VH-VL binders against TATA-box-binding protein (tbp). Designs and how they scored, part 28

Target 1, 182 residues: TATA-box-binding protein (tbp), of Cenarchaeum symbiosum (o74045)
Amino acid sequence: MLDPRTRPRVVNVVSTSDLVQRVSAKKMAAMPCCMYDEAVYGGRCGYIKTPGMQGRVTVFISGKMISVGARSVRASFGQLHEARLHLVRNGAAGDCKIRPVVRNIVATVDAGRNVPIDRISSRMPGAVYDPGSFPGMILKGLDSCSFLVFASGKMVIAGAKSPDELRRSSFDLLTRLNNAGA
Key: E = the ipSAE of ESMFold2; O = the ipSAE of OpenDDE; V2 = 0.75 times the mean of E and O plus 0.25 times the DockQ between their complexes.

## First folded at step 18 (VH-VL; framework fv_izeltabart)

Design z87 (from z83 with heavy chain S102T S104D; at its last look DockQ between E and O 0.92; V2 from the best seeds 0.81)
Fold by ESMFold2, look of step 18:
Structure z87 (fold): chain C 182 residues (1-182), chain A 121 residues (1-121), chain B 111 residues (1-111)
Amino acid sequence: as target 1 above (182 residues)
Amino acid sequence: EVQLVESGGGLVKPGGSLRLSCAASGFTFSNYWMHWVRQAPGKGLEWVGMIIPIFGYTKYNEKFKSRFTISLDNSKNTLYLQMGSLRAEDTAVYYCARYDYTGDTYYFDHWGQGTTVTVSS
Amino acid sequence: DIVMTQSPDSLAVSLGERATISCKASQSVDYEGRSYMNWYQQKPGQPPKLLIYAASDLESGIPARFSGSGSGTDFTLTISSLEPEDFATYYCQQSHRYPYTFGQGTKLEIK
C-alpha cells in the first residue's frame, strides 16, 4: 500500500504579477542581469536573472511578469519582487507595487517501487494510458490538479495553486492508486 | 463566471479544412481538461476528443484522430479544433466542454453555445 | 466502446405529471461504489446542460423535481412533476471508459 501522507517534492512554481505600466525596452536592453534583444522574439519581452534567483523572471513590455524555476511559493514570489526592484533601480519601470499570484505548482512523488499502471489503468475509470504514444498514465485530480504516473513509481502532480491544494491532491492520488491495486 | 465561446464554423466543401476556436473566460484552460463534442443535425452527441493542457497530451475518438487535431494557445486562453479532409458526415454543431472531477465521477460541467460546420458541395 | 441505450426515444407527458427516462449501458459503469453516469438536458437551439452526475447527485441550481437513480447498467432519470420548461431532449452519458459515449437521446414532449 502506498502511504497517502508521502510528502510531494516541489520542483517548479510558476507565478505571475502585473506592474500595471509599460516597461522600457531601451532600459531593459541596457541593464545588467537582463537578456533583452529587440531583434529576438519581436522585442516583446526580456528575461531577468539576478544572482539571488534560482529561476528567472520573464518581463513583457506590457508590464506582465512570469516567474519560473523556483522550488517554493515563497521563492517564486521573491523572484517577482526582485525583478520589480531591478527594473525600478535601472529606470525600466516606475516605482510600483505588485500582487503575485500562484499559477502552477509542479511536484514529484516517488513510490519507491514499481507501480503496475497497465493493470491499474484497465480498472480505473478516467485513466488515460496509451503506452504506444506515451509511457505514463494520466489522471484528472481534484480542482486544477492532474497526475502523471510512471511504471517506475515516479509520479508528477501539476496544476496545484497552493501548498495545501498540492498536499490534498497528493493524498487523493495515492489513495486512488491504492484502491486500484497499487 | 465560466464562459466558453466557440467560433470558426461555416460552410465548407468536401475535402476542405476548417479551424474551430473556443475562447474561455472565468477560468484558465491550462488548469483543466478540455473536450470537443459534436452533434449532427437532429442527432445525438458524439465525443470527438480532448486535451490535457498541463501535459500537452491529446486523445481522440479513434473515428477522428487521423483528420482532426486539438491544440491550445495559452496566451489567448483559446482551444482549437483543426479539421481536415472534411466529409458530409462531419456536418454538425461543435461544442467545447469543460471536464471536471469532484471525487464522484467525471462530467462536462460547462458547455459553449456551439459553432456550426456545414460540409456540402 | 460502452453503448448507451435510452428508452423511450420520445415521450409525451402532461404538465404536472411524472416523466421517467431509462438508460442502459452495455457494461457496468460502476467502480468502487460509484456510478460513472451523468444526465444532460438540451433545449432546442441550446447546448447540453448538466443535470445529474454520479447517477443520483443533483447539480447545483437544478430544480429538485429532477432525480436520478440506478447503478451498474440500469439508470433512470425522473421528473416528478413536469413543467413547461422541461420540454427538451435528455441524454445519459458514461464517464467510465474512453471514448465517452452518450445515449441516443429521449425527446420529452409536453402533451
Scores: ipSAE 0.700, ipTM 0.851, lowest interface PAE 1.1, mean pLDDT 90
Fold by OpenDDE, look of step 18:
Structure z87 (fold): chain C 182 residues (1-182), chain A 121 residues (1-121), chain B 111 residues (1-111)
Amino acid sequence: as target 1 above (182 residues)
Amino acid sequence: EVQLVESGGGLVKPGGSLRLSCAASGFTFSNYWMHWVRQAPGKGLEWVGMIIPIFGYTKYNEKFKSRFTISLDNSKNTLYLQMGSLRAEDTAVYYCARYDYTGDTYYFDHWGQGTTVTVSS
Amino acid sequence: DIVMTQSPDSLAVSLGERATISCKASQSVDYEGRSYMNWYQQKPGQPPKLLIYAASDLESGIPARFSGSGSGTDFTLTISSLEPEDFATYYCQQSHRYPYTFGQGTKLEIK
């Protein structure tokens, strides 16, 4: 039996925020922490990365920002705030307040043992398993989540928009697997 | 408000190809599994296939696997059905449908208005 | 594939009367006490509309005169008192196994 309380480990958080203003490409390109190439993405965006960031923030000329690579919601939001600060300090954007929103949390769950997906997939309604095309079993979860389960017992939870949603989904996944005879 | 709007239907000759589109608004595909379902004139509903956007995985009715391809453009929030080697029996209204899970079962809670494909010589 | 068979193919019922539609699956669509069976309503020129999910749960916004029952392989959709807007074609659908399949439909006509 799998422990439904097994803690999911967040590996990536995607968050967005809007400066609600256009960003100066010229000023942004001059920032030491920014990589901006007019040839990349049609010159529509740059990437901000500081030593304090776990990931990076993509900044569009439109003022839209996307944070990726953070391993917590807090860190993800921190990246967006830090990006904003650098933009403002360097005159690439005017002073503004942002409102970060979580778009996607990707987490892993390790059962610590093999999961017989070849056997249980045939028992689980809605399960998608085709080892000839993809080695993992896919399940639809609650809310906005989807699950990927490998025979090794490694699992991926994607689509969660909050830590609470992630926890609920993890519990749901492991419970469903147990019920299926995992 | 959730909306699905199919387009791209039309008249095509046997052996021809056609790409249908399904534009979504009020939600993002990344959070849902999206399906295509068709309905021949005066007939019932037939499941064509689906895409799982978050993983980029597609699953097809075996009947269509060799001729149809489902894809997605996240930037446009648009679902596609590429059809090839079309046959007269492919004449139908094609619907895109949103798939959801309640913890109990799965169902299609939202459907587009459909787009008509007519295959005729 | 799971074959869904509805009966009857067509049904004529008067306004205010009760309508009953049957759906039989070629194999059980139950799992852990739940039936993976849905009912949809379709009117001419419109897409299907979800009425019932999990065999008996009423979709939000659907009138209470609609109800679903059954388990295993035998399911029933009931409309307790027909309203003019209820005359349409109804489909059962299983979500137990791929490929998902629908019944052939039951056309409910005014008597």
Scores: ipSAE 0.859, ipTM 0.943, lowest interface PAE 0.5, mean pLDDT 95
ESMFold2 (binder alone), look of step 18: mean pLDDT 91; pTM 0.925

Design z88 (from z83 with light chain R34Q; at its last look DockQ between E and O 0.87; V2 from the best seeds 0.82)
Fold by ESMFold2, look of step 18:
Structure z88 (fold): chain C 182 residues (1-182), chain A 121 residues (1-121), chain B 111 residues (1-111)
Amino acid sequence: as target 1 above (182 residues)
Amino acid sequence: EVQLVESGGGLVKPGGSLRLSCAASGFTFSNYWMHWVRQAPGKGLEWVGMIIPIFGYTKYNEKFKSRFTISLDNSKNTLYLQMGSLRAEDTAVYYCARYDYSGSTYYFDHWGQGTTVTVSS
Amino acid sequence: DIVMTQSPDSLAVSLGERATISCKASQSVDYEGQSYMNWYQQKPGQPPKLLIYAASDLESGIPARFSGSGSGTDFTLTISSLEPEDFATYYCQQSHRYPYTFGQGTKLEIK
């Protein structure tokens, strides 16, 4: 039986915020730790990656920002705050406050053993398993979450909007797999 | 306020192609699985296929023999149905529908108003 | 594919009277004590609207005069006292296995 309380390992958090002002493309192009490429989205955004970031922040000329690649919500929000500070210090944006929002948490769960997804998918209503097309079983979860389950016992939880939702979704996934005979 | 708005329907000759759109608002597109369902004039409902936006995975009713392709643009919260090799029997109202899980079953909780495709010589 | 068969194809009923619509699945749509079967209402020129999910659970905002029952392969939609807005076509739909399938519809008309 799988332990439904197994803690998922967060591998990516996407968060966003809005500076509520336009950002200078010219000043972004001159900033350290910032890549600006006119060919990308017609020059509508730059990318900030400082040495301390696990991931990076995309900054749009509109003032919208997207943080990707962080391994926790705290780190993801930290990337947005650092990007804001960097933009302000270099004159690309005026001083402002931001309110970061989590958009997507991706996490993994490892059963530590094989899971008989061929047999399980035949039992579970609504399971999507087409091994000729994709080797994993796909399940819809509660709220924002969707699941991938591989025969190796590796599993992916995607779409969570908070750590609490992620924990509940992990419990839901493992419970459903146990009930199906995992 | 959940809204689904289909567009792109029209008149097309047999063998032709058409791309339908479904614009979603009032919810985060990646939270849900999205489906296409059609209804021929005076007939019942028929499942066409689906997409799982977070994974970009598609599944189709085998009846259509790969003539239809579902895709999406997450940045626009928009779902597409590309239809090729159209036949007279493809004449229908095409709906996009939002699919969800209650913890006990799966269902379509919101539907667009539909867009009409007419395939005629 | 699971074939869903409704009966009757049409039904004429007076206002304030009871209406009953049957749906049969070609194989069981149950799993772990739950029925993967839904009911939708459709009025002319409109998309379907979810009434009932899991055979008997009423969707939010749907009047209590609608009820569903049954399990396995045999299901029933009941409207206890018809109102003018209830004259429409009703569809059952299984959510147990892809491809999802619908009954052919039951048209409910004023007698």
Scores: ipSAE 0.766, ipTM 0.889, lowest interface PAE 0.9, mean pLDDT 91
Fold by OpenDDE, look of step 18:
Structure z88 (fold): chain C 182 residues (1-182), chain A 121 residues (1-121), chain B 111 residues (1-111)
Amino acid sequence: as target 1 above (182 residues)
Amino acid sequence: EVQLVESGGGLVKPGGSLRLSCAASGFTFSNYWMHWVRQAPGKGLEWVGMIIPIFGYTKYNEKFKSRFTISLDNSKNTLYLQMGSLRAEDTAVYYCARYDYSGSTYYFDHWGQGTTVTVSS
Amino acid sequence: DIVMTQSPDSLAVSLGERATISCKASQSVDYEGQSYMNWYQQKPGQPPKLLIYAASDLESGIPARFSGSGSGTDFTLTISSLEPEDFATYYCQQSHRYPYTFGQGTKLEIK
């Protein structure tokens, strides 16, 4: 039996925020922490990366921002705030307040042992498993979550919008696998 | 408010191709599994296939696997059904439907209004 | 494939009366104590509308006069007292195995 309380490990958080103003492409391009090339992505966005960021923040000239690569909600929001600060300090944007929102949490769960997905997939309603096209079993989870289960016991949980949602989904996944005879 | 709006239906000759669209609002496709279901005139409902956007995976009714392709444009939050080698029996209203899980079962909780495809000589 | 068979194909019932529709699956659609059976209502020119899921759970916003029962292979949709807006076609649907399949539909007409 799998331990339903196995803790999922967050590997990526996607969060967004809006500066609610147009960002100066010229000023942004001049920032040492920003990669901006008008020839790339149609000049619509730049990327901000500092040593303190686990990932990066994409900044659109519209003022929309997307944080990726952080391994916690706190870090993800921190990236957005840091990006805002750099933009404001460098005159690329006017002083403003942002409201970060989690859009997606991707996490992994390791069962620590093989999971016989070839056997249990045929028992689990809604399970999608076609080893000829995709090596993992796919399940729909609670809320916005979806699951990917590999025979190795490695699992991916995607779509969660909060740590609490992630925990509930992880518990649900492991419970369902146990019920199926994993 | 969740809304699904299909478009792209029309008259096409046998052997022809057609691409249907399903534009979603009020939610993001990446968080849901999206399905196509069709209904021939005066007949019941037939499951065509689905896409799992978060993993980029598609699953089809074997009946349509060789002729139909489901895809998604995340930037437009739009679902597509590309149909090829169309036959008279493909004449139907085509619906896109949102799929959800209650913790105990699966169901289609939202449907578009449908778009009509007519295959005729 | 799981074949869903509804009965009757059509049913004429008077306003205020009880309507009962049956759905039989060619194999059990139960798993771990749950029935992967749903009921939908469809009116002319409209898409299907979810009424019941998990055989007996009422979808939010659906009137309490609608109810679902059954397990395994035999399921029933009941409308306790028909209202004018209830005259439509009803479909059962299984989510137990792919491909998902629907019953052929039952047209509920006013008597």
Scores: ipSAE 0.850, ipTM 0.939, lowest interface PAE 0.6, mean pLDDT 95
ESMFold2 (binder alone), look of step 18: mean pLDDT 90; pTM 0.921

